# Designs tried in a protein design chat: VH-VL binders against Protein RESPONSE TO ABA AND SALT 1 (RAS1). Part 6

Target 1, 230 residues: Protein RESPONSE TO ABA AND SALT 1 (RAS1), of Arabidopsis thaliana (Mouse-ear cress) (o04515)
Amino acid sequence: MPNTSSSQSFTIFVDGWLIRHRYFVEQLMCASSLDETNRISLEEQQSLVAQFLSHCLQYYQEKFASVSLAGDNVFTFFCPPWFNSYAKLILWVGDFKPSLVFKLTEVSVADLTRHQKDRISSLKSETRRKEREVMRDFALVQQSVADPPVMLAARRVGAVGMVDGEETDLEEAMEVLKAGMAAAMNNADQLRCSTVGKVVEILTPPQAIKVLRTIGQLHLRLRDRDQERA

## First folded at step 1 (VH-VL)

Design f3 (framework fv_fasinumab)
Fold by ESMFold2-Fast, scan of step 1:
Structure f3 (fold): chain C 230 residues (1-230), chain A 121 residues (1-121), chain B 107 residues (1-107)
Amino acid sequence: as target 1 above (230 residues)
Amino acid sequence: QVQLVQSGAEVKKPGASVKVSCKVSGYTLTELSIHWVRQAPGKGLEWMGGFDPEDGETIYAQKFQGRVTMTEDTSTDTAYMELTSLRSEDTAVYYCATGPYFLYGSYFDYWGQGTLVTVSS
Amino acid sequence: DIQMTQSPSSLSASAGDRVTITCRASQGIRNDLGWYQQKPGKAPKRLIYAASSLQSGVPSRFSGSGSGTEFTLTISSLQPEDLASYYCLQHNSYPYTFGQGTKVEIK
């Protein structure tokens, strides 16, 4: 059997995930374009929404599993090579900023009730607070790089030899850094998923389909054709 | 290394306004969150407000809301705090404090030297 | 607003003594607490961030502990240069709030 590393396994997963993703985006586009006389049933709409949310959650679960099984991959996920140059300028902790979902909701849905607008406004405030918490935690991780043991070991790496303890201290510091980065990434990804899920709970199924279509299309637009493996 | 240099001491009449500056060096202002803290003579530290770059919003303590304005000039890397309708109780040393959230995990890593504002008739 | 209460408000100790300052939050603030030292006539300096992490360049005799609502700053062997006021600060939610301060004097 193939003895594939986690990074190769994740790449293979993404190839299949993108094929399924294009399928779901097409289904969402079709469902959102139907007039009221040809609209799919409420049950079918709810099923499509649930399937697409599950599809998106699977991506982040596999990403986390890849990092937890192969720690060296975490640096790659903070600067993902599979995103185009435009995406790289607007990324937040390796993927979309959760509060972007509210802008996508606003442009996708014109018929929000006052009650829905109030709930979305409240959720937006909470999401922005949680974004700050993620960034604070990440900043603490970056401070660990500047801590004296790491800086002392790094300063001496070019000198003749390493004191026995210095190499071990640097390796321990790097393990702490990788663990902290993985935790920050996981927290960011959980916030991304929970934000989308909570927005969907506020919306009616037809409104949710329109928002998820826009989110799905954005994922495709942020990928360079040359970087897509599907 | 981040360094904050504040404007010099001010003496104002009750009812006047004061604008304190805080010039940043060692980093660009856009990478920092600037906060303002004051300390009345012989008293403790009091947070007045600050800019959160993640929110793009300046947040003021309720006590100062309506009297304080915090602004930034990115072309000169200078932050400002303007306090209006001055009272004798506003006599204090005013500090700017900052930190890059990505580098230090705190908005109070670096402090200016302080600006004494005296309000007297 | 979150209220930060420090204890004691002042203390006097001898060089070499172990000194503990306590800070209590009126509600849970996780680890969003820093400790600051202010020497007479100077701006404050951060000693501890994230409740227990020592700021680079700060002597190892300083340490912080606690989470949630109860926090302590410990100076394991007080030195003459530690004469200062010490403040805790919560940055869990706005408005940010300082404790009232603890004045440390050397006998």
Scores: ipSAE 0.000, ipTM 0.434, lowest interface PAE 15.1, mean pLDDT 81

Design f4 (framework fv_fasinumab)
Fold by ESMFold2-Fast, scan of step 1:
Structure f4 (fold): chain C 230 residues (1-230), chain A 120 residues (1-120), chain B 107 residues (1-107)
Amino acid sequence: as target 1 above (230 residues)
Amino acid sequence: QVQLVQSGAEVKKPGASVKVSCKVSGYTLTELSIHWVRQAPGKGLEWMGGFDPEDGETIYAQKFQGRVTMTEDTSTDTAYMELTSLRSEDTAVYYCATEFGYLSWGFDYWGQGTLVTVSS
Amino acid sequence: DIQMTQSPSSLSASAGDRVTITCRASQGIRNDLGWYQQKPGKAPKRLIYAASSLQSGVPSRFSGSGSGTEFTLTISSLQPEDLASYYCLQHNSYPYTFGQGTKVEIK
């Protein structure tokens, strides 16, 4: 029995989250564009950074809950309706690729120290290794369910001559695949969150605001449901 | 499907350089990550370095840093490992091995090995 | 660097025996571990990938288990053709590191 409620609930959540997200992005843009005479305090900068990270964490916490309850609809999270059609061509495991954060950091911040560059380089290598682990773990799950007995059972569903237990084997294989997809998505999302958090830890608050602004703008671009009209 | 064919045995004097080749068939070099592993007579396997597709760069083991260079010629589907300033303890069989891109789980295929003997 | 400690360094067993080789990583490597067989005068051959997955064409008597830091290769019924050295390899992080090897001899 298909269960579509978790992905639909997440889509409704995202609509409300995007309204709040646009507000946060506007605050980050304002904070990053103020001249030195109108610069907000360091304490206010740190607060804004913390609030925005919390806002992003809320998205992935809600997504985790929804993915964990997705059942038959876990595929929806790999090609999500809350992303525009253009975004779907550049996604990695249903959302942005974690290592993209490093390119966004380079675009946003021109004044990184050598120490910060070294820490970012190390983190970038670790993040790319973890991206490979996510993909390998998922491929291993796919391989485990695609062996000859399981594929034969799947091909024989509804066919004359299906032997005793073949439908049970197929159902078990489908549950393993769904669990593997959910695990891959959740591991990818954890890596997305940890990568952003660790980059922010390396940066000063003014640098972090610039990076988070760029990340927030990308999120809006990827999740903007409006089609371009000439 | 994938085959790795290495160049023949070499005898070198201390201080010389050696360049071992590894010709790939069945796949193109751009689809594979080539690594090099050596084994001294009667000893275990030692990783020397290989191509990291994540960063698009070649990583060398610290022990060989400054003496080893790993290159590839995509027009001939041939990988190379050059070791300079040879010492007697560099006498070993040198293997090339493949790791397939992002979905790699270690070394899928191995060359037959090239014996390099360093003697005065 | 991640240190790979393999035990035993050598073993002798009779045809039909169950043999076990262990490999311990100095830090967590998840399931990024492979087992390799090297027969005398030959290049190594992968037996197990991802700690527990059997390489295509490898006899089912070979199996791998473990995750994190402790790993095991098992040969359920040793055959004469299994006379070889066996190596574990971690590919979780650079530099890649091998265990020191286990020589398996048939009595």
Scores: ipSAE 0.000, ipTM 0.418, lowest interface PAE 17.8, mean pLDDT 82

Design f5 (framework fv_fasinumab)
Fold by ESMFold2-Fast, scan of step 1:
Structure f5 (fold): chain C 230 residues (1-230), chain A 121 residues (1-121), chain B 107 residues (1-107)
Amino acid sequence: as target 1 above (230 residues)
Amino acid sequence: QVQLVQSGAEVKKPGASVKVSCKVSGYTLTELSIHWVRQAPGKGLEWMGGFDPEDGETIYAQKFQGRVTMTEDTSTDTAYMELTSLRSEDTAVYYCATVRYFGLSYYFDYWGQGTLVTVSS
Amino acid sequence: DIQMTQSPSSLSASAGDRVTITCRASQGIRNDLGWYQQKPGKAPKRLIYAASSLQSGVPSRFSGSGSGTEFTLTISSLQPEDLASYYCLQHNSYPYTFGQGTKVEIK
């Protein structure tokens, strides 16, 4: 049977997290204003950036804790019900693809220096390599469980029933798959956080605020549209 | 199971263009990336280019840059490779091959049957 | 560009023989290497992925080993149906590059 208590607990956490998220997005929108009377100091901009990054890190820390407690329901976190239908179509390992951050940076910032462009290009190549590593490692786990215990047991159950021991082998293979999925998701989430953090380190505080505003608005829009309709 | 079916053989004159198609069945282009590989008669395999699933861009080998265009029509699950300004050395069998976004990603795991393009005066 | 060098360029062996084909990368590619078999007039078929993992449906006499810059494909007991050209492919970085191929013939 499905154990939904872990995913339900995370959904409750996200509802509270989204209230703070809306607050931070509004602060980022205000901070990106060109009005001198509303422009905050560089020190305050750096503080806001740090606070928003911490807020985002909390999301993934809670997600990791929930996935670790998910047991049989780790599959829920690969296609989460708390994302709207559009978000589900663009997911990569249960959330945004890390390299999407570079497209959002390009859209948000028009005044990158040559030095910043070079650093971003290098980081993009590194991020794409790490994305390949996540998918390759996960693919190897999938292949190992497909060969042969799962495939043999599945065919036997459908056609002639289970031979003694095959049911236990299938259950063991499923545990390997669930562990591999959890590891892939954790590695993907670490890459998401590190990519955003490294991009922010390359940018000036005003540029970082623009990028984080775009990221925050996208996340809010992709999550909240489904909640509004429900 | 996934199957790639390519268009038939073509004979072209130097300076002409050729457009080879690759129809995907048993799966959709939304989960696949198509790359193109060619093989001149009696020679080895040469990678031409393909869609990079990581950055959403099509990458071409330098040798073909400016002469090749690779496109995909997701509504018909068909990929295309168009090569312009054909030369005699472009005579080859052209293959499409899949690179998956999921599972065994970044490998050429399914291949089309090949399309012979002959460039002769 | 990463250069892939295969050796030998061709070999002829008897049924039951153990044969090895080597592939060297001009720089480190980790385990981002596949081995492909191409029979005359046919499209290539993948035998090995991730340098050492056997593709489903491929006979167990085929095996791959290596990492970094040096890789081998081994056929432990050559069969008549193994007459083909064999290619390594690196997919560590663009452009993807094939080795020049090894033609295997049965005596």
Scores: ipSAE 0.000, ipTM 0.417, lowest interface PAE 16.7, mean pLDDT 80

Design f6 (framework fv_fasinumab)
Fold by ESMFold2-Fast, scan of step 1:
Structure f6 (fold): chain C 230 residues (1-230), chain A 122 residues (1-122), chain B 107 residues (1-107)
Amino acid sequence: as target 1 above (230 residues)
Amino acid sequence: QVQLVQSGAEVKKPGASVKVSCKVSGYTLTELSIHWVRQAPGKGLEWMGGFDPEDGETIYAQKFQGRVTMTEDTSTDTAYMELTSLRSEDTAVYYCATDSFYGWSGYYFDYWGQGTLVTVSS
Amino acid sequence: DIQMTQSPSSLSASAGDRVTITCRASQGIRNDLGWYQQKPGKAPKRLIYAASSLQSGVPSRFSGSGSGTEFTLTISSLQPEDLASYYCLQHNSYPYTFGQGTKVEIK
């Protein structure tokens, strides 16, 4: 009876994506725990890193397509039901905050060189600036859309009936808001992907595997509905 | 509304240290980024540094690196700026200013404290 | 560090005059620029954010424009209460940097 929504289609995609995701996380865990004697080759480490990044990019590409088709359901992507209640407290524009990647890197890697630390520090500053740009642009969209309906309501105090064009103006404002929300989410998701990719470029393959393992595990925890009870 | 209340004026001798406080009300430090700005008598505004309360990271202007420490106490919603090895050239009004790291981050220095005059005299 | 240069350093104008203050960044800062007013003996107050957005409660005679490296603050009809120093601030990257200030006096 109910029509298939873009958010429902995305949930179906994610079910299959999570099976592949668990496989990659297990591969990363195995690769990160091997001793020197049993370590996989550098080429195999680089391949695993590349495959996992591609896997993550597929998630956000599919999300982009689904958000573009969301229409009235774009609000669902900002407070998505596929995340547990604890995850919802730490969401930034519907998903993880890009700068969280730096905390995960610090926790996962103990052997960063001074050169790597300097590059990460610079990237962190740039990432936080871009996070602020995303939120600023979205706040400007909210302000531009919210102000006209409020002003319209204020002008109508004590009036009976509608002025010509009022309904159309409000409908146009809602379309601008939905477009702005979709743009903000897509910009946030692009920043998430670019931040992970740039961190990986700074790290050696063994270090990258440790970081990506932690990121992958976090994603599983945020979507684990069984954890909501805790 | 957000309000920032700073500690009172201080008179210090060269070589001493000073610690200025900034109490935040109407909001929590977990939702705000606190920055410090100073202004020497008759001069312009100079950014000293600021911190991200969510991550506990502080960023200092190179000129003050090694002499300034910015901290916060979230239990009392109070931020602090400590400047050591004071010189006559450090005589200035010191301001705290807020920005939101999340949601409000486009509103840099939206709220300001009233200022704290620090006089360094021999 | 990004250097912010204001012009002029000071100006005198009559009530009702149109006043223009410019701010130049040594490198591109997009629209990550705010304008601040400081009246004698008072803390600064933000007038403009994101280069062109008017702060709530600020009179509509104030406006900002520009992007990249060149920015302008305009007061369309100067009032006596506008006697103050005006500062631009870039927050595009650390360290944050202020312009040197423009002092506005009423004739």
Scores: ipSAE 0.000, ipTM 0.409, lowest interface PAE 17.1, mean pLDDT 80

Design f7 (framework fv_fasinumab)
Fold by ESMFold2-Fast, scan of step 1:
Structure f7 (fold): chain C 230 residues (1-230), chain A 119 residues (1-119), chain B 107 residues (1-107)
Amino acid sequence: as target 1 above (230 residues)
Amino acid sequence: QVQLVQSGAEVKKPGASVKVSCKVSGYTLTELSIHWVRQAPGKGLEWMGGFDPEDGETIYAQKFQGRVTMTEDTSTDTAYMELTSLRSEDTAVYYCATGLWSGYTLDYWGQGTLVTVSS
Amino acid sequence: DIQMTQSPSSLSASAGDRVTITCRASQGIRNDLGWYQQKPGKAPKRLIYAASSLQSGVPSRFSGSGSGTEFTLTISSLQPEDLASYYCLQHNSYPYTFGQGTKVEIK
C-alpha cells in the first residue's frame, strides 16, 4: 500500500506541474503557428525548446526523488491515478513508450531532410534496442523473486501454516522487488528523456517546436481526467 | 513446451537457392523474435540475421545482405530463411532460434538443417 | 562489429574440476551476453542469459559473471555430460556476434 501522505504530495506536485505544462504547450502552439514573417527569433526558439525540455526533465526528477528519497510506493507509478483510462491501456513502464516519439515526429514534421531521416532511423533502432534492455532488466527482477521459496512464502501470507521466518523472507523479497522496479522505472524515464533530447538535436528549432508541441499535447490528453463530454 | 522443427537436409549445386523452414509449436509465433544462425562443419556459430515481429523489421548481417531473405507465415506458425547464389563455403548446418520481446534472444533452438553445396 | 574473444580455445579437465572460460568484448556490451553449450552433433542450448542469470533447467554448477567487456563462465564441478563446445554471444548491438568457442574435453 502507498503511504497516503507521500503519494498525495506527488499528486499535488503533478497538479502544479500540469499548470506549468499547459503554459509551455500554449507557447509551443503559438510559436509553431506563426508564418515566416512573424516567426520569433532563433534565440527565442532555442530558449523555448530548452525550457520545455527542462520542464519535462523536472517531472522525472521529482518522480525519482519521490520514490528514492521520500520512500513513495513504486507500485503506484506503474498504474498512476493521474492518468486517464485511455493512457492506462498504452502505458509502458508507467509512462509513454520512448519509440512513440518517432511516430510523433513523423506526424509533426513534413520537411525532414534525407540526412535527418537517416539519423532518426538510426536513433529509432537504438531506442528500440534500449527499450528491450529495460524490459529485460525488469524481467530479471521478476525472475529473481519468482524462485519457489519466495513465491511459496508470498502465497502463504495470512495462511494458517506460515512458518517462523517466512514473513521476514517475504519482506526481503518485496524490498528486492521494489528496488528492482524503481531501477527499471528510472532507466525507462532516462530513456524517455534522452530519446526526446536526441530527436531535438537532430531537428532544426522550428521542427523541434512542432514535435515538442505534439508531445506536450499528448501528455495533456493522457492526463485529462474529465472525459464525460465525449 | 516450446519446439522448433526444421525442414530436412538439402543438397544444392553452386548458384542454386535453398529455403529452410522452421515450424513453431507450443506457443504463438507473433510475439517472438526468430533468428538464424549457421555453423560450417568443424567451425563456430555465425549469426545471419533475425526477424522482429513487433516492428516487422528484419535485420541481416552485412555478409549475407543481398543473398538472404527471412520471412514468416503467422497462419502456419512457420519461419523461413532463403539463401541465394549458393557457394561451396555456404555448406553448413542452419539453425533457427527464438527469443522474447524482453531482449532475451536464442532461448530455444531448432534441430538444424544441413545444407550441402557441391558440384 | 563487436569482436568476441574467448579464452582458452580448448581445455582438458578431470571430472570434479572447476573450469573457467572467459569472453572479452571489443567494446562495452553491458550485461547483454549469453553463454551457450553445444554437445557433439546437437543444437546449441542456452545456459546463461544477461551475463549471470541461470537458464531454467540448467544445473546449478554453471554460473556466469562479468559486465561491460570481461565475462566468465564457471563450471564448479565438471561432469562427464559437460563435454561440449561453449560459446558466448553478445546481443547488445547488431550484428549479434559469437565468440570463436571453447572446446571442453574430459580426461
Scores: ipSAE 0.000, ipTM 0.430, lowest interface PAE 16.3, mean pLDDT 81

Design f8 (framework fv_fasinumab)
Fold by ESMFold2-Fast, scan of step 1:
Structure f8 (fold): chain C 230 residues (1-230), chain A 121 residues (1-121), chain B 107 residues (1-107)
Amino acid sequence: as target 1 above (230 residues)
Amino acid sequence: QVQLVQSGAEVKKPGASVKVSCKVSGYTLTELSIHWVRQAPGKGLEWMGGFDPEDGETIYAQKFQGRVTMTEDTSTDTAYMELTSLRSEDTAVYYCATYSLFGESYPFDYWGQGTLVTVSS
Amino acid sequence: DIQMTQSPSSLSASAGDRVTITCRASQGIRNDLGWYQQKPGKAPKRLIYAASSLQSGVPSRFSGSGSGTEFTLTISSLQPEDLASYYCLQHNSYPYTFGQGTKVEIK
């Protein structure tokens, strides 16, 4: 039977995670809207940034564990039920495209220094290179599904007169496909986490709060758009 | 669904400037990379430039360097293409064309209706 | 700059015919190629992305193939509504470059 328990466990985790996520987004919105006289201390700003990054990392750590144990159910993570219908149209390897973080940074922060812009530009080029590597690996996975022997075996599953070994060949091919998909997803998620973290390292705490607010709001849009409207 | 609505036709004299707008609806400008493509009467498509999210810069084709400026106003979800020092050979239909920064990001999944710019005395 | 050469420049075929348009890049562009259809008086519309992926809503008679420097757009059974100009676009490096176009007419 396909292992569905890891995706179910992750769905339950996400429901609880979203409650805390809404809280953090509200805190980031509050912090980013305060004027000079009401600004929270630098130490408090750094703490909020660290807490939110930890909160986001928890999501991807839990997802990694679930994807790694998914077995036959790894396909669910590419079109997951915890994403609303609109989100499914804009996903890149099951979640947001890492380089989107750079456009969100530019929209959120108007006061970047030349040094910060140079560092962000360098990071952006590296992130885009890594995105191409993830896409290449995923394309190889997709090509393996289209391989004629696999397609022929799939058409004949359960058919009378199936040649001895054909079902075993399909099962072996499916194991390779599932492993490849899990690896691609995990590599994409690692790139998502590292990109956000590295951008935050380039920014000042007030700038980081503005960017993380925007990222947090995007995460809510991708997962709760339909539910919030209902 | 993304829709791109461009400003109306323009008639300009040689040496003048033109600024074409492209209003985005169904998405915000921040979710899209916007490029500009022109087509002279009876001719093929010519890429002029666009925003490169990889480098965070607007890239222009060398032919237009120094004469074209592409800008975006996120508060109104409107992109602009300004071409200066107009010549008769700049007579063309100008298109804005986009691709989403979410999901599979390949140009160009949506196009504006086009803006005819005529350069004559 | 990467040069994109299309062939043929124009063709005339009958309804139901298989039509093939070729696009050649002056250097390797992997699968960073799209195909666009432009009907008279209208803006272009994307048919194919990533060299071989069919755009949602585009009829299945359209298909793309190729990688590197040689690419093909095929219309398996030409329909009257397919009267249009067809363009390839490389987006492997800047500046992006279009092929010169192929005009498809139905007899």
Scores: ipSAE 0.000, ipTM 0.422, lowest interface PAE 15.2, mean pLDDT 82

Design f9 (framework fv_fasinumab)
Fold by ESMFold2-Fast, scan of step 1:
Structure f9 (fold): chain C 230 residues (1-230), chain A 120 residues (1-120), chain B 107 residues (1-107)
Amino acid sequence: as target 1 above (230 residues)
Amino acid sequence: QVQLVQSGAEVKKPGASVKVSCKVSGYTLTELSIHWVRQAPGKGLEWMGGFDPEDGETIYAQKFQGRVTMTEDTSTDTAYMELTSLRSEDTAVYYCATGGYTWLSYFDYWGQGTLVTVSS
Amino acid sequence: DIQMTQSPSSLSASAGDRVTITCRASQGIRNYLGWYQQKPGKAPKRLIYAASSLQSGVPSRFSGSGSGTEFTLTISSLQPEDLASYYCLQYNSYPWTFGQGTKVEIK
């Protein structure tokens, strides 16, 4: 049973964050309804979008702090127990795949201009390239484990006697691997935040509200434990 | 261990189409990317395109866009590359090669090659 | 498109010689580079991935180095079985592009 204090601390933070998150999702739903009847100003829509993006950034700032302090628990963030069983099957580096945002935009917004479609297409290509970079960095971490000196040292950890330096070399390699995994996750989270932000910059405030509502609802569904019983 | 076995040599007339197969064993096509590379006689290697199983999308080199189609039949673990409107400059050995979810498995295994000759 | 240029286009060396082949990218590709060996009449075989990682089963006399735009493949002690064409491949950006190849012959 590994010590999960950094993951537990993050889970406690998220419990409070989810209360605020549900509030924001409700506000986004309300704003969409008011826009349909022309009862919400552009300034109010812009304010709500900014507030929700700030709320999402707070989540990833806390996650960054928790991952940086995770040490041995960094593996927990790659296979997070706080998501339901269905969510675990669709996770990419412990959370949603950034390019999913484009599918959510397509589902949520029917009135994109040609200029917006062109900008989104370019951003989608850039995002997919950056996703491949994140996976390449993760593959480098995996390859470090496969390095023959590390594998040889690992096989001898349980031996009665260790060759001088082997145990120290393995400990150093493990620290490098944990740091590499934390970096990969933090890079993935930065891509998640930047992708959502850049999509919002392309959209009008009413369109942005529709997309953010869908994103917010998805996050709630990924944590719905009752889905596992159905 | 992964093995890729390609269909036999083909001779086609200009304007015809050719469909080359690549049978995969030791792995399933559900989580394996297949790319296609060609080599004209006495020339170097040229990347044509490949399937990304993560996104379910195939990326083609611009030179072949509109003429090439890459498909997979998971029931037979066979990948296909179909090239239409054949020209004499399409005479080449066509290879299938494995990709994967990460660069770690890019072109780790290759098929034996299929010679396609386009002549009138 | 990223253009990959190899040097030399061909070389002839004696068994036991140290051989180096260079590959230059027209723009930065980080470490997204592989080296492939193609023996006469055969399909290519991967030697190196991620610019410097040796493929399992490949003799230790092969090594790769470099990052960004300049890369080298080194054969520390050339053997007769190394008669082949060698290709670099960048997989940093689509379309993926190969170098034009280097033919290695044994004297």
Scores: ipSAE 0.000, ipTM 0.398, lowest interface PAE 20.4, mean pLDDT 81

